# Designs tried in a protein design chat: VH-VL binders against Coenzyme F420H(2) oxidase (fprA). Part 1

Every score and structure here is a prediction.

Target 1, 148 residues: Coenzyme F420H(2) oxidase (fprA), of Methanobrevibacter arboriphilus (b1a7s3r263to410)
Amino acid sequence: VTIVYDTMHYSTQKMAHEIAEGIMAEGYDVEMFFLHEDERSEIVKSILDSKAIAIGAPTINDEPYPSIGDLMYYLKGLRFERTGIKRKAVTFGSMGGKGGTPASLGKDLGEYGFDVVDTCEVYYVPDEEENKACFKLGQKLVEEAKKI
Below, numbering starts at 1 at the first letter of every chain, in headers, positions and changes, except where a header shows other numbers; antibody chains aren't numbered by Kabat.
F is the ipSAE of ESMFold2-Fast. E and O are both the ipSAE of ESMFold2, at different seeds. Each is the mean of both directions, binder to target and target to binder. V2 is 0.75 times the mean of E and O plus 0.25 times the DockQ between their complexes.
[cut] marks letters that were taken out.
The coordinates of atoms that the task and the answers printed are left out; those that the model quotes come from them. Centres of patches stay.

## First folded at step 4 (VH-VL; framework fv_ponezumab)

Design C10b (from C10 with heavy chain V99F)
Fold by ESMFold2-Fast, scan of step 4:
Parts: C-alpha cells; sequence; structure tokens
Structure C10b (fold): chain C 148 residues (1-148), chain A 120 residues (1-120), chain B 112 residues (1-112)
C-alpha cells in the first residue's frame, strides 16, 4: 500500500501516520511518501506496484495543494484505467477554511481509473475520534484491496 | 522518548569500508526519514544523504554517491550507512538524525555520533 | 548547491551582553508551500547538534526565550538577548528548502 501526502501544517501528516498504523495493524506493508522530499518517479513506481493508495493534501484557495495538483496531473497522463487492475484509493486532508480537497481528489482519481473507497477531512488538527477514523480508514482500504 | 543510538568508534585503513548503525526507538520507525551528517575535526557539518525507512529509497550528496550506501532493517528499527574506499579526509564524527518536514524541514533528534578515524 | 554564508565566524561576547549571527543564502529559501525552511542549530563542545529554531522564527521546545530568529528570503538572523555561560559553542544555520540540504560554515561563540 502506497501513501502519498503533502502538508503545510502537522494535521495532514498526522492523518497519514494514523492511516499507516491502520494498514500495518492488518499486517500489510506500507510505503509512505512526502511530496516535499520524494521524487515523483519513485512515488509513481510505488503506486504501479500497489493494489491500494491513499493520497492526502490540505486545501488552499479552494484548490488542492500545488504539489498534489502536480502529482495528480502526472497520474492522469498514465491512464490507470488501461492497466487491467482497478486499484483501491482513499483520499484525506485537513482544512482551515473552505474544505473539499479529499472529495475533489477522490473524484479525479475515480476518473483516472481508481476505485475510490472513502474520503476523510478534518478541521485543523484531528481530535481523538478523528484519529480513530483515520486508523479505520487504513483498515478499510486494506480490506477493499484484498478483493483485487 | 525518541532516541537514536549509534554504533561505536571505528579505526580503518585507507581503502577500507566502514558501516555505521543507528537504532531508532520511541516512535514508529517507518514514519520519519533518517539522514546522515558528518563533521571532520574542527570543521562544519556536511550532509551525506538520507533514507526513507518505509520504502528503502535513498538520496545521496553528489560528491559521495559513488561511495555511500544507506540501508535499513525494519525488524530492528535500524539504519545503516556504509562508506567505501576510505581516505584520510573521511575522518569525522558521523551522525544520524531524524528529519521532520511539517515543522522544520530539518533534524529534530540526533544520534550521539560515531567517530571514524582513517589512518595508515 | 545552495551556499549558506554566516557572519561573523568568530563571536567573542561579554557574559550578559547580546549576540547576533547573520546567515545569507545564495537563493531564496521560500518553498512552494509558502514556508521558509531556515533552521538554526547549536553545538556545544563534545555534543551532537541541537535544534534551536525552525522555519525562521519558531523556537524549539525547551529552548530559552532569549534565543530568537528572524529574516526572510535570503537574509536571516539569530539573536541571543543575554548570553549565558552555557551558550558557548558553534551555531549553524541550515536550509531544508533545496535538495541537497546545506549548512552554513558555523559561528563560534566564546565568552571574552
Amino acid sequence: as target 1 above (148 residues)
Amino acid sequence: QVQLVQSGAEVKKPGASVKVSCKASGYTFTHYYIHWVRQAPGQGLEWMGRINPSSGSTKYAPRLQDRVTMTRDTSTSTVYMELSSLRSEDTAVYYCARFSYYGSGSFDYWGQGTTVTVSS
Amino acid sequence: DVVMTQSPLSLPVTLGQPASISCKSSQSLVYSDGNTYLNWFQQRPGQSPRRLIYKVSNRDSGVPDRFSGSGSGTDFTLKISRVEAEDVGVYYCMQGTHFPYTFGQGTRLEIK
């Protein structure tokens, strides 16, 4: 399972970590990438080798975070609908004002050939219940991926 | 409590290789990148490279990429840095450090350092 | 590589007086996410480096408030409002915006 995220504040990273814990609790291997540090080619290779992905970003100016937008544009060009398997996906992110990035990313991934299972968005910093929701999101992603 | 504990001092001959370990504890090993930074006697800090513990992906400083290799063992939460074809100029204290992106774009916890001496 | 230049390289200071260290980068440290990844580290004799400041002006947990960071773009400053004996050591600025990550050459703070 491949997790890819970017963050301006701690919140989206905290969500990524909780999702990873949920995946690992099910006995699955996780490769996690941070867009500030990792190369796009490494991320794409990981996605191609995975049955499931989780993509996370905060919302700014009613748009996805720029680095995530760049990755999404590249993924669109790869035409995953032509690969013969339909990978499972979840999207996540934090917001301070107008939200909607996880839903927007999910819609785009669906058009790119992914089976989007669920999305998760939190206001600023996730509380204990929201942390549990992220953990369960990771477990749900793995359960859905086992069907491929 | 986050800790990075490094292996002990090494003395090597020119042309040899050295492998330094860094054992992480107090956090989920795969969630943070580990970087290596060295410091020659009386000199400043030099970034050597980093490893993503979850994927094993590495990036190295251009001047070192032909001689340095970083690996990890997730079962023991340990990162390794191996430097080959050692020269006297490689005499330094070698540090592993945990990288935190959200808050800093830099190193929030450091190992205690491993002294590597290269002498004939 | 981004070159980080510190001044002065040697900083003798009288106990209780203020001290100031400059750090200049060869290119802007503002990342596309709007953050500036300029950090300051302290290295006391015989010890590992310790982070004091991250993202220009944010003080790390446990760091005394006599330490402060400021600056923007390519020009940054670390200030110590009242130097204590424990502040002796070498101070490094470091950029995390551009790969590979680079450090300044260091400023040695000594009590005169």
Scores: ipSAE 0.285, ipTM 0.777, lowest interface PAE 4.3, mean pLDDT 83

Design C10k1 (from C10 with heavy chain H31S)
Fold by ESMFold2-Fast, scan of step 4:
Parts: sequence; structure tokens; C-alpha cells
Structure C10k1 (fold): chain C 148 residues (1-148), chain A 120 residues (1-120), chain B 112 residues (1-112)
Amino acid sequence: as target 1 above (148 residues)
Amino acid sequence: QVQLVQSGAEVKKPGASVKVSCKASGYTFTSYYIHWVRQAPGQGLEWMGRINPSSGSTKYAPRLQDRVTMTRDTSTSTVYMELSSLRSEDTAVYYCARVSYYGSGSFDYWGQGTTVTVSS
Amino acid sequence: DVVMTQSPLSLPVTLGQPASISCKSSQSLVYSDGNTYLNWFQQRPGQSPRRLIYKVSNRDSGVPDRFSGSGSGTDFTLKISRVEAEDVGVYYCMQGTHFPYTFGQGTRLEIK
């Protein structure tokens, strides 16, 4: 399972960690990538080799996060809808204002050929219940990926 | 409690290779990047590179990229840094550090350091 | 590479007095996400470095409030409002905005 995220605040990274723990609790390996730090080519390679992905980003200034937008545009060009394999996906993110990034990312991934299982968005920093929800999101992603 | 424990001091001849280990405990190993930073005697800090323990993906400082290799073993929560074709100017204390670039996780824990001495 | 220049490189101070260290980058440290990835580290004699400040002005939870960071773009400052004996050591600024990541030369803080 491949997790890719970017974050302006610690919140989206904290969500990514909880999702990863949920996946690992089910006995599956996780490759986690941070867009500020990791190369797009390595991320894409991981996605191509994975049955399931989780993509996360915060909403800033009511605009798409630039780095995740770049990745999404690249993924669109790969034409996953033509591969014959429908990978499972979840999207997640934190917000300080109006939000909406996880829902927008989910819609785009669906159009690119992914089966989007769920989305999760939290306001500012996730509390303990929201952390548990992220953990369960990871478990749900794995459960759905078993159907492939 | 978070801890990064490095291997012991090494003495090497010019042209040899050295492999330093950094064992992580007290947190989820694959959730944080590990960076390597070195410090020559009486000198400042120099960033060498980093590894993503989850993917194994690496980035190295351009001046070291032809001589440095970073790997990890997820079963032992250990990161390795190997430096080849050693020169006297590679004499330094080598540190591993835990990194996430946002908030309180960035460069927040460091190993104790490993002294590598290169002499003929 | 982004060059990080610190001044002064040697900083003798009297106990209880303030101290100030400047750090200048050869190019802007503002990343595309609007954040400035400028960190300050302290290295006490014989010890590993410890991060004091991240993203210009944010203090790590264990760091005394007498330490503060400020600045923007290319010019940054670390201030210690009242120097204590335990503050002796070398201070480094470090940028994480541009690859490869780079440190300043270090400023040695000594008690007079």
C-alpha cells in the first residue's frame, strides 16, 4: 500500500501516520511518501506496484495544494482507467478554513480509474477520536483491496 | 521513549569503506525519515543525505553521491550509511537524526554520533 | 547550493546579558507552500545537536522561552534574552527549503 501526502501543518502528516498504523495492524506493508521530500518518479513507481493508495493534502487559501496538484495531473496522464486493474484509494487531509481537498482529490482519482473507498477531513489538528478514525480508514482500505 | 543508537567508533585506512548503523526504537520506524549529518574535528555540520525507511528511497548531497549509500532493514529498525573510497578529510563524527519536515517531528532526535578516523 | 552565512562566528557574552546571532541565506527560503524552512540548532560541548527552533520562530516544547527566532526571506535572527551557563556551545542555522540542505558555519557562544 502506498501513502502519499503533503502538509503545511503537522495535522495531515499525523493522519498519514495513523492510516499507516491501521494498514500495518492488518499485516500489510506500507510505502509512505512526502511530496516535499520524495521524487515524483519514485512515488509513481510505488503506486503502479500497489493495489491500494492513500493520498493526503491540506486545503490552503481555498486552493489546491500545488505539489499534490502536480502529482494528480501526472497520474491523470498515466491512464489508469485503461490498465484493467481498479486500485482502491482513500483521500485525507486537514483544514483551517472551508476545506474540501480530500473530496476533490477523491473525485479526481475516481475519474483517473481508482475505486475511491472513503475520504477523511479534520479541522486543524486531529483529536484522539479522529486519530482512531484515521487508523480505521487504513484498515478499511486494506479490507477493500483484498477484493482485487 | 524515542532513541537512536549508533554503532561504535571506526578506524580506517584511505581507500577503505565504512558502514555506520543507526538503530531506532520507541516509535514507528517507517513513519520518519532518517538523515545523516557529519562533523569534522573543530568544524561545522554537513548534511550528507537521507533515507525514507518506508520506501528505501534515498537522496544524497551532490558532493557525496558517488561514494555514499544509505539502506535500511525494517525487521531490525536499523538504517545504515556506507561511505566508500575514504579520504583523510572524511574523518568526522557521523550522526543520524529523525526527521519529518513539519512541526515537532523535524530533526527532533539525534543519535549519539559515531567517530570515524581515516589515517594511513 | 544555498549558502548560509552566520555572524558573528564567535560570541563572548556575560551571564545574564542578551545574545543575538544572525543568519543570511543566499536565496529566499520561502517554499512553494508558503512556509519558510529555517531551523536553529544548539550543540553543547561533547553532545549531539539539538533543534531549538523550526520554521523561523517556532520553539520546540522543551526549549526555554528565552530563546526566540525571527526573520523572513533571506535574513534570520536567533535571540537569547538572558544567557545562562548551560547555553555555552555552538549554534547553527539550517535551511530545509532547497536541496541539498545546508547549515551555516556555526556561532560559538562563550561566557566571558
Scores: ipSAE 0.144, ipTM 0.722, lowest interface PAE 5.3, mean pLDDT 82

Design S1 (from C10 with heavy chain V99Y)
Fold by ESMFold2-Fast, scan of step 4:
Structure S1 (fold): chain C 148 residues (1-148), chain A 120 residues (1-120), chain B 112 residues (1-112)
Amino acid sequence: as target 1 above (148 residues)
Amino acid sequence: QVQLVQSGAEVKKPGASVKVSCKASGYTFTHYYIHWVRQAPGQGLEWMGRINPSSGSTKYAPRLQDRVTMTRDTSTSTVYMELSSLRSEDTAVYYCARYSYYGSGSFDYWGQGTTVTVSS
Amino acid sequence: DVVMTQSPLSLPVTLGQPASISCKSSQSLVYSDGNTYLNWFQQRPGQSPRRLIYKVSNRDSGVPDRFSGSGSGTDFTLKISRVEAEDVGVYYCMQGTHFPYTFGQGTRLEIK
């Protein structure tokens, strides 16, 4: 399972960590990438070798974070619908305003050939309940991936 | 408490290789990148590279990429930095450091350092 | 590679007086996310570096408020409002915006 995210503050990073804990609790390995630090080619290679992905981003000016937008554009070009499997996906992110970035990313991933099973959005700083929701999101992603 | 503990001092001859370890504790090992920084005697700090412990993906300083290799063992929460074809100018204290994703782009915890002396 | 230039390289200061260190980068340190990844580290004799400041002006927990960072783009400053004996050491600026990460050459703070 591949997790890819970017963050301005620790909120989206905390969500990514909780999702990873949920996945690992089900006995699966996780490769986690931070767009500020990792090469796009490494991320894409991980996604191609994975049956499930989680993509996360905060919202900027009511739109997806630019680094995630760049990754999404690259993923569109790879034509995942031609790979013979329909990878499972979840999207996540934090917001301070209108939000909607996880839903927007999910819609795009669906168009790119992924089966988007759920999304998770947190207002500012996630509380204990929201951290548990992220953990459960990771478990749900793995549960759905088993159907492939 | 977060802690990074490095292996002991090494003395090597020119042309040899050295492998330094950095054992992490007090946090989830795969959640934070580990970087390596060195410091020659009386000189400043030089960034060498980093590893993503979850994937094993590495990124090295261009001047060192033909000689440096970083690996990790998730079962022991340990990162390794191997430097080959040693020269006298590689004499330095080598530090591992944890990368903080929280808006800093920098290092929040450092190992105690490992002295590597390259001498004929 | 981004070149980080510090001045002065040697900074003798009288106890209780202010001290100021300049750091200039050869390129803008503003990342695509709008953040500026400039950091300041302190290294006391015989010790590992310790981060004082991240993202230009944010102090790490436990760092005395006499330390402050400021600046933008390519010009940055670390200030110590009232130098104490424990402040002796070498101070480094570091950029985390451009690969590879680079440090300034260091400023040695000494008590006169």
Scores: ipSAE 0.343, ipTM 0.797, lowest interface PAE 3.5, mean pLDDT 84

Design S10 (from C10 with heavy chain G103L)
Fold by ESMFold2-Fast, scan of step 4:
Structure S10 (fold): chain C 148 residues (1-148), chain A 120 residues (1-120), chain B 112 residues (1-112)
Amino acid sequence: as target 1 above (148 residues)
Amino acid sequence: QVQLVQSGAEVKKPGASVKVSCKASGYTFTHYYIHWVRQAPGQGLEWMGRINPSSGSTKYAPRLQDRVTMTRDTSTSTVYMELSSLRSEDTAVYYCARVSYYLSGSFDYWGQGTTVTVSS
Amino acid sequence: DVVMTQSPLSLPVTLGQPASISCKSSQSLVYSDGNTYLNWFQQRPGQSPRRLIYKVSNRDSGVPDRFSGSGSGTDFTLKISRVEAEDVGVYYCMQGTHFPYTFGQGTRLEIK
């Protein structure tokens, strides 16, 4: 399972970690990437080799981060709808004001040929219940991926 | 608590290779990058490269890329840094350091250091 | 490569007095995500480096409030409001915005 995210703040990383813990609790390995640090080619390779992905970004000025936009545009070009299987996906992110980035990313991934099983957004830093929701999101993602 | 424990001091001949280990504990090994930084005697800090323990992907300083290799073993939560074709200029203390994904270059925990001496 | 230039390189200070270290980068450290990946580390004699400040001005847990970081773009400062004996050591600024990551030359803080 591939998790890729970008963030200015701690909160989206905390969500990514909780999702990863949920995936690992089900006995699956996670490859996790941060867009500032990891090369796009490595991220894409990981996604192509995975049955499930999680993409995270915070909402800034009602838009996702440019780095996430660049990744999404590249994923669109890969034509996953032509592979004959639908990889499972979830999207996640934090917000400090008006949200919507995880839902927007989910819509785009669906158009690119992914089966988006859920999205998750939290206000600022996840509380205890929101941390549990992220953990469960990871578990749900691998449950759905088993159907492939 | 979080600890990075490195292997012991090494003395090598010019032209040899050295492999230093860094064993992580107290956190989820795959959630943080591990970087390597070295310090020659009386000199400043030099970044060598890093590994993503979850994927195994690496990124090396251009000056060292032809001689350095970083690997990891997820079963033992250990990162390795191998430097080949050793020269006297490679005499240094080598540190591993942990970095959060969103805090690029912000090393929050450091190993104790491994002294590598290259002498004839 | 981004060149990080520190001044002064040698900083003798009287106990209880303030100290200030400058760090200048050869190009802007603002990444496209809006973050500025400028860090400050302290290395006491015989010890591994320790993180003091990350992302310009955020003080690490356990670091005394007498340490503060400030700056933007290419010009950054680390200040110690009142120097204590335990502050002896070498201070490094470091950028994580541009590959390869680079450190300043280091500033040696000594008690006079």
Scores: ipSAE 0.419, ipTM 0.819, lowest interface PAE 2.7, mean pLDDT 85

Design S11 (from C10 with heavy chain Y101W)
Fold by ESMFold2-Fast, scan of step 4:
Structure S11 (fold): chain C 148 residues (1-148), chain A 120 residues (1-120), chain B 112 residues (1-112)
Amino acid sequence: as target 1 above (148 residues)
Amino acid sequence: QVQLVQSGAEVKKPGASVKVSCKASGYTFTHYYIHWVRQAPGQGLEWMGRINPSSGSTKYAPRLQDRVTMTRDTSTSTVYMELSSLRSEDTAVYYCARVSWYGSGSFDYWGQGTTVTVSS
Amino acid sequence: DVVMTQSPLSLPVTLGQPASISCKSSQSLVYSDGNTYLNWFQQRPGQSPRRLIYKVSNRDSGVPDRFSGSGSGTDFTLKISRVEAEDVGVYYCMQGTHFPYTFGQGTRLEIK
């Protein structure tokens, strides 16, 4: 399972960590990428080798971070809708205002050939209940991926 | 309690290779990047590179990229840094450090250091 | 590579007096995400470096409030409002904005 995220503060990273814990609790390996640290080619290679992905970003100016937008455009070009496997996906993110990034990313991924299982958005920093929701999101992603 | 524990001191001859280990505990190993920084005697700090423990993806300082290799073993929560074709200039204390959630420039926990001496 | 220049390189101070260390970068350290990845580290004799400040002005947990960081763009300062004996050591600034990451040459703080 591949998790890719970007963050301005630790909120989206914290969500990514909780999702990873949920996946690992089910006995599956996670490859996690932070867009500012990792090369796009490594991220794409991981996605191509995975049956499930989680993509996260905060909302800024009512849009996802530019780095996530660039990745999404590249994923669109790979034509996953033409592959034999319909990969499972979840989207997540934090917001300080209007939000909407996880829903927007989910809609795009669906168009690109992914089966988007769920999405999760939190205001600023996830609380204990929201941390549990992220953990469960990871478990749900793996549960759905087993059906491929 | 977060800890990074490094392997012991090494003495090598010019042209040899050295492999230093850094064992992590007290946190989920795959959630944080591990960076390597070295310090020659009486000198400042030099960034060498980093590894993403979850993927194995690496990024090395250009000056060292043809001689340095970083790997990890997730079953033992250990990162390795191997430096080949050793020169006397590679004599230094080598540190591993964990990157905090606030971005690539932060190093919130450091190993105790491993002294590598290259002499003929 | 981004060159990080610290001044002074040697800083003798009297106990209880303030101290300031300057750090200048050859390029702006503002990253595309709007963050400035300028960090300050302390290395006491015989010890591993310890992070004091990250992202210009954020103090790490457990670091006394007499330490403060400030600056923007290419000019940064680490201030100690009242120097204590335990502050003896070498201080380094470090940039994480541009690859490869680079450190300043270090400032040795000594008690007069």
Scores: ipSAE 0.449, ipTM 0.816, lowest interface PAE 2.5, mean pLDDT 83

Design S12 (from C10 with heavy chain Y102W)
Fold by ESMFold2-Fast, scan of step 4:
Structure S12 (fold): chain C 148 residues (1-148), chain A 120 residues (1-120), chain B 112 residues (1-112)
Amino acid sequence: as target 1 above (148 residues)
Amino acid sequence: QVQLVQSGAEVKKPGASVKVSCKASGYTFTHYYIHWVRQAPGQGLEWMGRINPSSGSTKYAPRLQDRVTMTRDTSTSTVYMELSSLRSEDTAVYYCARVSYWGSGSFDYWGQGTTVTVSS
Amino acid sequence: DVVMTQSPLSLPVTLGQPASISCKSSQSLVYSDGNTYLNWFQQRPGQSPRRLIYKVSNRDSGVPDRFSGSGSGTDFTLKISRVEAEDVGVYYCMQGTHFPYTFGQGTRLEIK
């Protein structure tokens, strides 16, 4: 399972970590990428080798981070809708004002050929219940991927 | 308690290789990047590279790229830094450091350092 | 590579007096996300470096408020409002905006 995220603040990274813990609790390996540190080519290779992905981003100017937009454009070009495998996806992110980035990313991934099973958005810093929701999101992603 | 514990001092001859370990504890090993920084005697700090422990993906300082290799073992929560074709100017204290929560180059925990001496 | 230049190289200070260290980068350290990845580290004699400041002006947990960071673009400053004996050591600025990451040459703070 591949998790890719970018962050304006630590909140999206916290969500990514909780999702990873949920996936690992089910006995699966996670490759996690932070777009400030990792190259797109390595991220794409990981996604191609995975049955499930989680993509996270904060919002800037009513848009996801430019690095996420760049990744999404590349994923669109790969035409996953033409493959024999319908990969599972979830999207996540934190917001301080305008929301909607996880839902927007989810819609795009659906058009690109992914089966988007859920999205998760948190105001500012996730609280204890929201951390649990992220953990469960990871578990749900793996449960859905098993059905492939 | 977060800790990074490094292997002991090494003495090597020119042309040899050295492999330094950094064992992490007190947090989920795969969630934080580990960087390597070295310091020659009486000199400043030099960034060498970093590893993503979850994927094994690495980035190295260009001047060291041909000689440095970083790996990890998730079963033991250990990162390794191997430097080959050693020269006397590689004599230094080598540190591993964890990147802080959302930071870039914001090292929040450091190992105790490993002294590597290269002499004929 | 981005060159980080610190001034002064040696900083003798009387106990209780203020101290100031300059750090200049050869390129702007503002990243595309609007953040400036400029960090300050302290290294006491015989010890590993310790993070004092991250993203220009944010103090790490446990760092006394007599330490403050400021600056923007290419010019940054670390200030100690009143130097204590425990502050003896070498101070480094470091940039994480441009690959490869680079450090300043260090400023040695010593008590007169």
Scores: ipSAE 0.399, ipTM 0.814, lowest interface PAE 2.9, mean pLDDT 84

Design S13 (from C10 with heavy chain S106Y)
Fold by ESMFold2-Fast, scan of step 4:
Structure S13 (fold): chain C 148 residues (1-148), chain A 120 residues (1-120), chain B 112 residues (1-112)
Amino acid sequence: as target 1 above (148 residues)
Amino acid sequence: QVQLVQSGAEVKKPGASVKVSCKASGYTFTHYYIHWVRQAPGQGLEWMGRINPSSGSTKYAPRLQDRVTMTRDTSTSTVYMELSSLRSEDTAVYYCARVSYYGSGYFDYWGQGTTVTVSS
Amino acid sequence: DVVMTQSPLSLPVTLGQPASISCKSSQSLVYSDGNTYLNWFQQRPGQSPRRLIYKVSNRDSGVPDRFSGSGSGTDFTLKISRVEAEDVGVYYCMQGTHFPYTFGQGTRLEIK
């Protein structure tokens, strides 16, 4: 399972960590990438080798974070919709104003050929209940991926 | 309690290789990057490179990329830094340090250091 | 590579007096996310470095409030309002905005 995220706020990173813990609790390995630090080629290779992905980004100026937009544009070019198998996906992110990035990313991934099973968005810093929801999101992603 | 524990001191001849280990505990090993920084006697700090423990992906300082290799073993929560074709200029204390790119930030926890002496 | 220049390189200070260290970068350290990844580290004799400040002005947990960081773009300052004996050591600035990461030369703080 591949998790890719970017963050302006610590909140999206916290969500990524909780999702990873949920996946690992089910006995699966996670490759996690931070767009500020990791190369796009490594990220794409990981996604191509995965049955499930989680993509996270904060909302900035009420729009998706620019680095995630660039990754999404590249993923569109790979044409996953032409394969006979639908990889599972979840999207997540934090917001400080108007939200919508996880829903927007989910819509795009669905059009690119992924089966988007859920999304998660939190306001500012996730509280204990929201951390638990992220953990469960990771578990749900793995359970859905088993159906492939 | 977060800890990074490094292997013991090494004495090597020019042309040899050295492999230093850094064992992490007290946190989820795959959630944080491990960077390597060295310090020659009486000199400042020099960044060498880093590894993403979850993927094994590495990034090295350009001047060292031909000689340095970083690996990890997730089953033992250990990162390794191997430096080949050793020269006397590689005599230094080598540190591993943990990085979270937000919150706790860059280099929030450091190993105790490993002294590597290269003498002809 | 981004060059980090510290001054002074040697800083003798009387106990209880303030100390100030300058750090200048050859390029702006503002990242595309609006953050400035400028950090300050302390290395006491015989010890590993310890982070004091991250993102210009944020003190790490457990760091006394007599330490403060300030600056923007390419010019940064670390201040110690009242130097104590335990502050003896070498101080380094470090940038994480541009690859490869780079450190200043270090400033050695000594008690007179």
Scores: ipSAE 0.441, ipTM 0.803, lowest interface PAE 2.6, mean pLDDT 84

Design S14 (from C10 with heavy chain G103R, light chain R59L)
Fold by ESMFold2-Fast, scan of step 4:
Structure S14 (fold): chain C 148 residues (1-148), chain A 120 residues (1-120), chain B 112 residues (1-112)
Amino acid sequence: as target 1 above (148 residues)
Amino acid sequence: QVQLVQSGAEVKKPGASVKVSCKASGYTFTHYYIHWVRQAPGQGLEWMGRINPSSGSTKYAPRLQDRVTMTRDTSTSTVYMELSSLRSEDTAVYYCARVSYYRSGSFDYWGQGTTVTVSS
Amino acid sequence: DVVMTQSPLSLPVTLGQPASISCKSSQSLVYSDGNTYLNWFQQRPGQSPRRLIYKVSNLDSGVPDRFSGSGSGTDFTLKISRVEAEDVGVYYCMQGTHFPYTFGQGTRLEIK
């Protein structure tokens, strides 16, 4: 399972960590990438080798982070709908005002050939219940991926 | 409690290679990058490179990239740094350090250091 | 590589007095995201380095508030308002904006 995220604030990273813990609790390996630090080609290779992905980003000026736009452009070009496998996906992110980034990313991933099983968005900093929801989101992603 | 525990001191001849280990505990090993930094006697700090423990992806300082290799074993939560073709100027204390995925350069926990001495 | 230059290299200070360390980078440290990735580390004798400050002016948890960081672009300062005995050690600035990451040469703070 591949997790890719971007953040200017701790919140989206914390969500990524909780999702990863949920995936690992089900006995699956996680490859986690931070868009500012990891090479795009390695992220894409990880996604191609994975049955499930989680993509996260905060909302800035009511739009996703610019680095996410670049990644989404490449994912569209890969034509995952042609692979014969409909990979599972979840999207997540934090918001400080008007949200919508996880839902927007989920819609795009669905058009690119992914089966988007759920999304998660939290206001500013995740509380204990929201952290638990992220953990469960990771478990749900893995449960759905087993159906492939 | 977060800990990074490094392997013991090494004495090597010029031309040999050395492999230093860094064992992590007290947190989820794959959630944080591990960076390596060295310090020659009486000198400052020099960044060597880093590994993403979840993927195995590495980035090395250009001056060292033909001699350094970083790997990890997720089953033992251990990162390895191997330096080949050793020279006397590689004599240093080698540190591993934990860094979040955030680019702040935040090195929040450090290993105790491993002394590597290269002498003829 | 970005060159990080610290001054002074040796800083003898009387207990209770302020201390100031300068760090200058050969290039702007403002990243494309608008953040400045300039960090300060302390290394006490015989110990591993420890982070004091990240992103120019943010104190790490557990760091006393007598430490402060300031600056912008290429010119940065670490200040200790009242030096204490445990502050003895070497201080390093470090940039995380440009690959490869680079450190200043270090400033040794000693009690007179």
Scores: ipSAE 0.333, ipTM 0.783, lowest interface PAE 3.5, mean pLDDT 83

Design S15 (from C10 with heavy chain V99F S106Y)
Fold by ESMFold2-Fast, scan of step 4:
Structure S15 (fold): chain C 148 residues (1-148), chain A 120 residues (1-120), chain B 112 residues (1-112)
Amino acid sequence: as target 1 above (148 residues)
Amino acid sequence: QVQLVQSGAEVKKPGASVKVSCKASGYTFTHYYIHWVRQAPGQGLEWMGRINPSSGSTKYAPRLQDRVTMTRDTSTSTVYMELSSLRSEDTAVYYCARFSYYGSGYFDYWGQGTTVTVSS
Amino acid sequence: DVVMTQSPLSLPVTLGQPASISCKSSQSLVYSDGNTYLNWFQQRPGQSPRRLIYKVSNRDSGVPDRFSGSGSGTDFTLKISRVEAEDVGVYYCMQGTHFPYTFGQGTRLEIK
């Protein structure tokens, strides 16, 4: 399972970690990538080799973080809809204002050929219940991927 | 409690290779990058490179990229740094350090250091 | 590579007096996300470096409030309001904005 995220504040990273822990609790390995630190080509290769992905980003100026937009445009070019496998996906993110990034990313991934299972968005820093929701999101992603 | 424990001191001859280990504990190994920084006797800190423990992806300082290799073993939560074609100028203390880009994880924990002496 | 220049390189201070260290980068350290990735580390004799400040002005847990970081763009300062005996050591600034990451030369703080 591949997790890719970007963050302006700690919040989206914290969500990524919780999702990863949910996946690992089900006995699966996670490859986790941070867009500011990891190369796009490595991220894309991981996604191509994965049955499930989680993509996360914060919302700034009512738009998804630019680095995520760049990755999404690259993924669109790969035409996953032409593969013999329909990969499972979830999207997540934190917001300080209007939000909407996880829903927007989910819509795009669906158009790119992914089966988007769910999304998760939190206001600023996730509280205990929101952390549990992210953990369960990871478990749900793996449970759905097992059906492929 | 986060802890990074490094392997013991090494003495090598010029032209040899050295492999230093860094064992992580007290956190989820795959959630944080591990960077390597070295310090020659009486000199400052030099960044060598880093590894993403979850993917195995690496980035190396341009000066060292032809000689350095970083790997990890997720089953033992251990990162390795191998430096080949050793020169006397490689005599230094080598440190591993935990890194995440956001929050408080920016080189927040360091190993105790491994002294590597290249005998000329 | 981004060059990090510290001054002074040697800083003798009287116990209880303030101390200040300058760090200048050869190019802006503001990243595309709007954050400035400038960090300060302390290395006591014979020990591993310890982070004091991250992202210019954020104090690490356990670091006394007498330490403060400030600055923007290419000019940064680490201040110690009242130097204590345990502050002896070498202080390094470090940038994490541009690859490869680079450190300043270090400033040795000594009690005179």
Scores: ipSAE 0.360, ipTM 0.789, lowest interface PAE 3.4, mean pLDDT 83

